VHH binders against EKC/KEOPS complex subunit cgi121 (cgi121). Designs and how they scored, part 195

Target 1, 174 residues: EKC/KEOPS complex subunit cgi121 (cgi121), of Schizosaccharomyces pombe (q9p7j3)
Amino acid sequence: MILPLFPETQVHVFVYENVSNCAAIHEQLISQNPIYDYAFLDAATILYKKQVYSAIIRALEDRRDEQMKTKTIHSEVILSLSPKTEISSAFRQFSMTKKSKNIVVVKIDSKLTEEEEFERLDKLVEGNRVEFSDEELQKLIDFKVLKKNYKLDPSTLENPLASILSSIALRGYS
Key: E = the ipSAE of ESMFold2; O = the ipSAE of OpenDDE; V2 = 0.75 times the mean of E and O plus 0.25 times the DockQ between their complexes.

## First folded at step 20 (VHH)

Design qq18 (from qo3 with E111Q; framework vhh_6qgx_2; at its last look DockQ between E and O 0.94; V2 from the best seeds 0.85)
Fold by OpenDDE, look of step 20:
Structure qq18 (fold): chain B 174 residues (1-174), chain A 123 residues (1-123)
Amino acid sequence: as target 1 above (174 residues)
Amino acid sequence: QVQLVESGGGLVQAGGSLRLSCAASGFTFSDHHMAWFRRAPGKEREFVAAIAYTGKYTFYTDSVKGRFTISRDHAKNTVSLQMNSLRPEDTAVYYCAATYAWDYYTERAYQHWGQGTRVTVSA
């Protein structure tokens, strides 16, 4: 897909459930294997498509403005999901772990079509692809984790999207 | 309380060797990647080496490849930097750092830092 504000940047997002090889994927990530040049997110921390898009946009804006805090755009996406400015914390909060079961995978600067990228990624991920939709994400979310990550309270839980997006957008401004 | 305490710094002649050690406490050492950074006089702090939390993967800045070796001991919660064939340009304060993120080369990725140990390499 192409984001309107970034027409020169192709982005793909995939959701996998019941992934059996997250530990193996994680091993590749910490080894810095370039084949795994994606943002692997724990689906338990993602509630909305707009949450992911907002993080992607934030990361792209940071890159555009030469204000990236991390080394790679994918790491910046992970950071951008967090209301915290600490990279280490962001990874702990939102990045796929070796214990994850469901994941959201983001590819920035793809040179492939969605189908081609899927074929490539499908070789790396052993799980079931599901639709990237709020409906599917809501099935995978851990609300306890979500509440913790964004410090949601009963008042903000009425409209968690607004709170989440605000946290992403205003990171570093509080 | 998080603590990273470096040791092993000192004065050494060019071509000599030195082994730095960092003792970690106050956080889960086993799930954190560890790294060494250094700051030379008048320069910014720079990445030297990192080791994944598993100890299986190591990363080095180009200038130290083949000369420095990073290692870790989970039983002792320590990370070490064996520095061989030292050069005057290796003179710096060396810092131990820890992170959960695998953004190894990024200084800002490291959440915990030691106070540093001074290494001086004479010509």
Scores: ipSAE 0.915, ipTM 0.950, lowest interface PAE 0.5, mean pLDDT 96
Fold by ESMFold2, look of step 20:
Structure qq18 (fold): chain B 174 residues (1-174), chain A 123 residues (1-123)
Amino acid sequence: as target 1 above (174 residues)
Amino acid sequence: QVQLVESGGGLVQAGGSLRLSCAASGFTFSDHHMAWFRRAPGKEREFVAAIAYTGKYTFYTDSVKGRFTISRDHAKNTVSLQMNSLRPEDTAVYYCAATYAWDYYTERAYQHWGQGTRVTVSA
């Protein structure tokens, strides 16, 4: 996928359910293995496609403006999902953990087609790929986690999109 | 209630060795990556070494590779920095720090900080 504001930046997003090897993937992430240079997100924290795209756009804008706070664009996506500016807590709240079951995987600056990137990623992830869609994401979300991460009130839980997107867009301005 | 307390700093001659220790309390030590940073007089704080929460992976700034060794002890909730072949340019206040994020080199990624221990290396 190509975002209109970033025409030279190819982005791919994949969703996997029933992943059996999150602990092994996590080990590769903490060892800084460059083969695993993706943003691995816990799907229990993601309800909308727009949530992920908003975080990607925020990360790319910060890179363009030389305002990135983390080492890589993929770690910046993890930070950008958070309503707060603290890097450690953003990783705790949104990143895949060794106990995760379902994941969303983001690749920015891909030189590969979607299917080529999938072929590469599928060698790393032991799980079932599903469509990146709001329909599939809503099956994997944990609403208790979502409420906690974005401090959603009961009145906003029925349609939380605007509150979530505002948190991503306005982080650091309030 | 969160505390990181460094010890083991002092005056040492160039070529000598020193061992820093950091005692951690008030947070879940076993899921945090640990690091040492240092601030030399008139300079910004810089990354020295990090160790992943598992103890299995270590990372070092280039100027200390082969001379410094970071280690952790989960039973005692401590992190240590063995500093060998010390040079005058290693003179700094050394800080212990902790983060959940595996963005080891980035100062801003660290949530918890000690007050620091002074290391002075004389010619």
Scores: ipSAE 0.735, ipTM 0.893, lowest interface PAE 1.1, mean pLDDT 92
ESMFold2 (binder alone), look of step 20: mean pLDDT 90; pTM 0.921

Design qq3 (from qp13 with E107D; framework vhh_6qgx_2; at its last look DockQ between E and O 0.96; V2 from the best seeds 0.88)
Fold by OpenDDE, look of step 20:
Structure qq3 (fold): chain B 174 residues (1-174), chain A 123 residues (1-123)
Amino acid sequence: as target 1 above (174 residues)
Amino acid sequence: QVQLVESGGGLVQAGGSLRLSCAASGFTFSDHHMAWFRRAPGKEREFVAAIAYTGRYTFYTDSVKGRFTISRDHAKNTVSLQMNSLRPEDTAVYYCAATYAWDYYTDRAYEHWGQGTRVTVSA
């Protein structure tokens, strides 16, 4: 996928449910295995496609402006999902854990087609790929986690997307 | 209350050894990656070493590879830095830090910091 604001950057997003090897994947991430150069997100924390895209765009903007707070673009995506400026908190809030069951995987700067990237990623993830859509994400979300992460209240729950996007966009501007 | 308390710093001659220790409390030690950073006089703080929460993976800045060893003790909630073959350029205040993120080399990734312990290596 090509984002309009970043036509030279190819991005792929995949969703997996019932992943059996999240612990193994997590081990590879903490070992800094370059084969796992993705942003692995806990699907329980993701409600909308636009949430993911907003984080990606924010990360890309940070890179463009040489203002990245993290070492890698994928870590920056994780940070960008968070309303908080603390990297550690962002990882705690949104990154895949050893206990995760469903995940969203983001690849930035892909040199492969979506299908080729999927074939590569499919060797790493033991789960069922589902469509990257709001419909599928809604099946995987934990609203308790979502509410906590974005401090949603009854008034903002009427339009969670707006609140989420605002939180992402205004991070560091409080 | 979160606390990271460093110890073991001091004056040592070039070629000598020191062992720094950091005692952690007030947070879940077992799920945090630990690291050592240092700040030399007139320089910015820099990454020295990190150890994953499992203790199975360690990371070092190039200048200390082969000389420094980071380790952790989960039973005691401590992280240590064995420093061998010390050089004058290793002179700095050494800080212990903790993070949930695996962005080991980024100082901003660390949410908890100690007050530091001074290491002085004489020529």
Scores: ipSAE 0.915, ipTM 0.949, lowest interface PAE 0.5, mean pLDDT 96
Fold by ESMFold2, look of step 20:
Structure qq3 (fold): chain B 174 residues (1-174), chain A 123 residues (1-123)
Amino acid sequence: as target 1 above (174 residues)
Amino acid sequence: QVQLVESGGGLVQAGGSLRLSCAASGFTFSDHHMAWFRRAPGKEREFVAAIAYTGRYTFYTDSVKGRFTISRDHAKNTVSLQMNSLRPEDTAVYYCAATYAWDYYTDRAYEHWGQGTRVTVSA
């Protein structure tokens, strides 16, 4: 897809459940293998499509404004999910780990259709693709992790969207 | 109580060697990537070398590749930098650093820093 404010930037988002090879993917990420240049997120931390799109938009805005803090646009998405400014903690909180079971995968600056990008990604991920939708994400979220990552109280946790989006948008203003 | 303590700096003639060491405590060493950065007089701190938390992958800035070797010892919670064929341009304060993020080259990605050890290479 193409976001209106970034007409030359094609973005794809994929969701996989029951991934059996997260440890192997993690090994490739820490080795800096360029074939794995995606943002691999733990789906246990993602409740809404808008959560992911807001992080993508924030990362693209920071790139446009020459304010990126991380090496790649994909690592910038990981940082942008966090309410805090610390890169190391953002990776710890939101990135796929060796023990992850379900993942959200983001590709920015794709020159491929969604189907073509999926064919490449499907060779890397041993799992079942599901729709990128709030319905599917709600099945994969861990609400205890979500509450901790965004410091949500019980009442906010039932309808957390506005609080989460505000945290992403306002990061760095405290 | 996080600490990174560097040692092994000193004065060396060009062409010589030094080995820097960094002792880590107060955090889980086994899940952190480790790096060395350096700051020459009048310059900004720059990346030198990194090693992934497993020890299997190393990364170097171009100017030190083939001359410097980073290593880690998980039993002793230490990271080392073997510096061979030293040049006057290697003169700097060398800093040990730790991060969970695999954004190895980015100074800002590192959450823990040592105080630095001075290396001076005379022509």
Scores: ipSAE 0.786, ipTM 0.913, lowest interface PAE 0.9, mean pLDDT 92
ESMFold2 (binder alone), look of step 20: mean pLDDT 89; pTM 0.911

Design qq5 (from qp13 with T99S; framework vhh_6qgx_2; at its last look DockQ between E and O 0.96; V2 from the best seeds 0.88)
Fold by OpenDDE, look of step 20:
Structure qq5 (fold): chain B 174 residues (1-174), chain A 123 residues (1-123)
Amino acid sequence: as target 1 above (174 residues)
Amino acid sequence: QVQLVESGGGLVQAGGSLRLSCAASGFTFSDHHMAWFRRAPGKEREFVAAIAYTGRYTFYTDSVKGRFTISRDHAKNTVSLQMNSLRPEDTAVYYCAASYAWDYYTERAYEHWGQGTRVTVSA
């Protein structure tokens, strides 16, 4: 996938459900295994494709502007999902945990086709790949977590996307 | 309330050793990565070492590799930094820090900080 604003950067996004080895993946992440150079997100916190894209774009903009707050572009994606500026909070809110069952995996700066990247990632993730779509994400979301992460109230629940995107875009401007 | 309290700093001659300790309270120690940072006179704070929440993985800045060892005690909620073969350039205030994120090398990733302990290495 190519983003219009970043034509030189190839991005891939994958969704897995019923993942049995999240704990093992998490172990590799904390060990800083370069084979696991992805952003692993808890699908329970993701409701829309545009939410993920917005975070990716924000991270890429930060990198372009030499304003990254984290060490890696994938960590920056995790940070960019959060309305908060604190990195630890963002990881707590959105990153895959040992107990996660469904995940969204983001790869930035891929040199592979989507299929090739999938084959690579499929060796790391023990679960079922599903379509990256709003429909599939809606099946995996935990609305309690979503409401908490973005401080959604009854008035904003009518259009959660607008609120989420605003939170991402305006992070640090409150 | 969150507290990180460093101890063990002091004056030591070049080639000597010190062991810093940090006592943590007020947060879930077992799910936080711990690190040591330092700020030398006239310089910015820099990463020194980190240890994963499991204690199974450690990370070091290049200048201290082979000389410094970070460890943690889950039973006591402490993190330690054994500093051997100290050099004058190791002179700094050393800070203990905690993070939920595994972005170990990033200062901003650490949400809790101690007040620091001074280490002075004389030539």
Scores: ipSAE 0.911, ipTM 0.948, lowest interface PAE 0.5, mean pLDDT 96
Fold by ESMFold2, look of step 20:
Structure qq5 (fold): chain B 174 residues (1-174), chain A 123 residues (1-123)
Amino acid sequence: as target 1 above (174 residues)
Amino acid sequence: QVQLVESGGGLVQAGGSLRLSCAASGFTFSDHHMAWFRRAPGKEREFVAAIAYTGRYTFYTDSVKGRFTISRDHAKNTVSLQMNSLRPEDTAVYYCAASYAWDYYTERAYEHWGQGTRVTVSA
């Protein structure tokens, strides 16, 4: 997919459920293996497609404006999901862990079609690909985690999307 | 109450060696990546070396590869930097740092910092 504001940047997003090898993937991430240069997110933290796209857009805007705080665009996506600017906390809150069961995987600057990128990624992830959709994400979310990560209270839980997107867009100004 | 306490700095002649140590407390050492940064007089703080929370992966800035060795001791909650073949340009205050994030080279990724230990390398 190509986002309108970033016409030369190809982005792919995949969702996997029942992933059996998150510990092995995590090992590759901490080793800095370039084959694993994706953003691996814990699906328990992601409720909406727009949540992911907003983080991608924020990361791309920060790269364009030379305001990136992390080394890679994929790390910047992880940071951009957070309402705060602390990189270590953002990784703790949103990154896939060794114990994750379901994941959202983002590839930015892909030189491959979605199908080609999927074939590459499918060699790395032992799990079932599902559609990147609000319907599938709703099955995988942990609302207790979502509430904690975005400090949602009863009033914001009635319309969590607006609160979440505001947190992503306004980070650093609150 | 988080503490990172560096020790082992001092004055050495070029070609000499020093071993820096950092004692960690007040946070979960076993899930944190550890790093050393340094700040030379008049310069910005720069990355020196990092070690993953497992101890299996190490990373170094190019200018210290082959001369410096980072290690960690999970039982003692310490991280060390063995510095061999020291050069005058290694003169700096050396800082121990900790992060959950595996963005090893990025100063801002580190959430806990020590006060630093001074290393001076004379020609």
Scores: ipSAE 0.797, ipTM 0.918, lowest interface PAE 0.8, mean pLDDT 92
ESMFold2 (binder alone), look of step 20: mean pLDDT 88; pTM 0.910

Design qq6 (from qp13 with Y57F; framework vhh_6qgx_2; at its last look DockQ between E and O 0.92; V2 from the best seeds 0.83)
Fold by OpenDDE, look of step 20:
Structure qq6 (fold): chain B 174 residues (1-174), chain A 123 residues (1-123)
Amino acid sequence: as target 1 above (174 residues)
Amino acid sequence: QVQLVESGGGLVQAGGSLRLSCAASGFTFSDHHMAWFRRAPGKEREFVAAIAYTGRFTFYTDSVKGRFTISRDHAKNTVSLQMNSLRPEDTAVYYCAATYAWDYYTERAYEHWGQGTRVTVSA
């Protein structure tokens, strides 16, 4: 996938459900294994494709402007999902945990086709790949977690997307 | 309230050793990664070492590799830094820090900080 504003940066996003080895993946992440150079997100915290894209774009913009707050572009994606500026909080809110069952995996700066990247990632993730779509994401979301992460109230729940995108875009401007 | 309290700093001659300790309270120690940072006179704070929440993985800045060892005690909620073969350039205030994120080398990633303990290494 190519983003219009970043035509030279290839991005891939994958969704897995019923993942049995999240604990093992998490272990590799905390060990800083370069084979696991992805952003692993808890699908329970993601409701829309645009939410993920917005975070990716924000991270890429930060990199372009030499304003990244984290060490890696994938960590920056995790940070960019959060309405908070604190990196630790962002990881707590959105990053895959050892107890996660469904995940969204983001790859930035891929040198592979989507299919090739999938084959590579499929060796690391023991679960079922599903379509990256709002329909599939809606099946995996935990609304309690979503409401907490973005401080959604009854008035904003009518259009959660607008609130989420605003939170991502305006992070640091509160 | 969250507290990180460093101890063990002091004056030591070059080639000597010190062991720093940090006592943590007020947060879930067992799910936080711990680190040591240092700030030398006239310089910015820099990463020294980190240890994952499991205690199974450690990370070091190049200048201290082979000389410093970070460890943690989950039963006591403490993190330690054994510093051997100390050099004058190791002189700094050493800070203990905690984070949920595994972005170990990034100062901004750490949400909790101690007040620091001074280490002075004489030539």
Scores: ipSAE 0.911, ipTM 0.947, lowest interface PAE 0.5, mean pLDDT 96
Fold by ESMFold2, look of step 20:
Structure qq6 (fold): chain B 174 residues (1-174), chain A 123 residues (1-123)
Amino acid sequence: as target 1 above (174 residues)
Amino acid sequence: QVQLVESGGGLVQAGGSLRLSCAASGFTFSDHHMAWFRRAPGKEREFVAAIAYTGRFTFYTDSVKGRFTISRDHAKNTVSLQMNSLRPEDTAVYYCAATYAWDYYTERAYEHWGQGTRVTVSA
């Protein structure tokens, strides 16, 4: 896909459920294998498409403005999901772990069509692709994790989107 | 109570060797990637070497490849840097650091830092 503010930047987002090889993928990530140059997120932390898009946009804005804190745009997406500026904490809260079961995978600066990128990614991930949609994300979320990550109280959990998006947009300004 | 304690620094002539050690306590060592950074006089702190939490992957800045070897001992909660063929340009304070994030080269990614050990390499 193409974001209006970043017309030359092709972005793809994929969602997989019932992933059996997160431990193997994690090994490849910590080895810095360039074939695995994606943002691998734990789907238990993602409730909305807009949550992911807001983090992508924030990462791209920080790259444009020379304010990136991490080395890659994909690690910057992981940081950008967090309400805080601490890189290590953002990885703990949002990145796929060896124990993850469902994942959201982001590719930025893709040179491939969505179908071509999917074919490449599908060789790496042993799981079932589902639609990147609020309906599918809602099935995979862990609301206890979401509440903790964004400090949501019970009333906010009824309509958490605005609070989450504000946390992403305002990170580092307060 | 997080503590990273470096040792093994000192004065050495060019071409010589030193082995730095870092003892870790107060956090889960087995979940953390470990690194050495250095700060030369008048310069910003820079990445030297990192080792993944499993011990299976190591990373080095270009100027030290083939000369420095990072290792970790999971039983002793230590990380070491064997520094061979030392050059005057390696003169710096060397810092041990720990992170959960696999963004190994980025100083800001590291949550825990030692106080540093001084290495001086004379011509």
Scores: ipSAE 0.699, ipTM 0.876, lowest interface PAE 1.2, mean pLDDT 92
ESMFold2 (binder alone), look of step 20: mean pLDDT 90; pTM 0.918

Design qq8 (from qo3 with H32N E107D; framework vhh_6qgx_2; at its last look DockQ between E and O 0.98; V2 from the best seeds 0.88)
Fold by OpenDDE, look of step 20:
Structure qq8 (fold): chain B 174 residues (1-174), chain A 123 residues (1-123)
Amino acid sequence: as target 1 above (174 residues)
Amino acid sequence: QVQLVESGGGLVQAGGSLRLSCAASGFTFSDNHMAWFRRAPGKEREFVAAIAYTGKYTFYTDSVKGRFTISRDHAKNTVSLQMNSLRPEDTAVYYCAATYAWDYYTDRAYEHWGQGTRVTVSA
């Protein structure tokens, strides 16, 4: 897909459930294998599409403004999900782990169509692709993790999206 | 309390060798990537080497490839930097750092830092 604010940047987002090889994927990530040039997120930490898009947009804005805090745009997406400014913390909060079962995969600067990218990614991920939708994300979320990551309380739980988006947008200002 | 304590620095002649060591405590060493950075006089801190938490993968800045070797000891919670064929341009304060993120080359990715050990290479 093309984001209106960034017409020159193609973005793809995929959701996988019941992934059996997260440990293997993780190994490739820490090895810096360029074939795995994606942002691999733990789906347990993602509740809304807008959460992912907001992080992507922020990462792209940071890149546009030459204000990236991380080395890669995909790492910046991970950072952008976090209300914290610490990169290491953001990775702990949102990145796929060896024990993850469900993941959200983000590709920035894709040169491929969504279908082509999916075919490529499908060779790397051993799981079931599901629709990138709030409905599907809601099935995969761990609310305990979500509450922890964004410090949600009973008052903010009524509208988690607003709190999450605020946290993403205002990172470094709280 | 998190601690990273570097040792092994000193004065050495060009072509010589040093082995730096960093002792880590106060955090889960086994799930953190470790790295060495250095800051030369009048210059910004720069990446030198990193090693994944598994110890299976190592990464180096180009200028030290083939000369420096990073390693870690999980039993002792230490990370080491073997520096061979040292050059005057290797003169710097060397810092040990730890991170959960695999953004190895980015100093901001590292949340724990040592106080540094000075390495001086004379011509």
Scores: ipSAE 0.907, ipTM 0.945, lowest interface PAE 0.5, mean pLDDT 96
Fold by ESMFold2, look of step 20:
Structure qq8 (fold): chain B 174 residues (1-174), chain A 123 residues (1-123)
Amino acid sequence: as target 1 above (174 residues)
Amino acid sequence: QVQLVESGGGLVQAGGSLRLSCAASGFTFSDNHMAWFRRAPGKEREFVAAIAYTGKYTFYTDSVKGRFTISRDHAKNTVSLQMNSLRPEDTAVYYCAATYAWDYYTDRAYEHWGQGTRVTVSA
């Protein structure tokens, strides 16, 4: 998958439900195992494909502009989902935890096709791959978590997309 | 109120040892990675060592590997840095820091900071 603004950057996004080994994956992340160089997000925090793509685009723009705050592009995606600039808070709010059940996994700068990347990732994740689609994401979201992460009022919870995308795009202006 | 309080700094001759301690309060110590950074005279603050919240994984800047050991004590909510074979270039103010993020080497990833303890290593 190629984003129009970043034609040389191959991106893949995968969604897994019913993941049984999030604790083991988390262990690999905190140990800095390079095999796990992906952004592992808690699907309970992700409602839309556009939410993920907006964070990816923001991370890539910040890399292009030499404004990255984190060590890797994948950690930058985690930060970019947050309406705030604090790295520790963004990880707490959006990253997969050892208690997560469903996850969204992002690979940026892939040298592989989507199916080749999937074959590699499938050896790491014990769960069921589902389509990266708004339909599947809506089954996995926790609206209480979404409300907290983006400070959504009850009126915006009915169609929160614009509010969420504004939060991602406007970070640093408020 | 979050607080990180460093202690154990001082003046020591090259080749000597010091043990720094950092007492943590006001946050959930058990879910935070801990680190030491240092600021040498005329230089920017730089990463020294980190320890994952589990205590199982440690990370060091190259210049201190084999000489410094980071450890943590969950019962006391403390992080320690044992510094052996000290060199004049280790002279700096040493800061304790905490983060939830496993972005260990990045200064701005750390949410909580101490005020620092001074270490001076004489030639």
Scores: ipSAE 0.789, ipTM 0.909, lowest interface PAE 0.9, mean pLDDT 92
ESMFold2 (binder alone), look of step 20: mean pLDDT 86; pTM 0.888

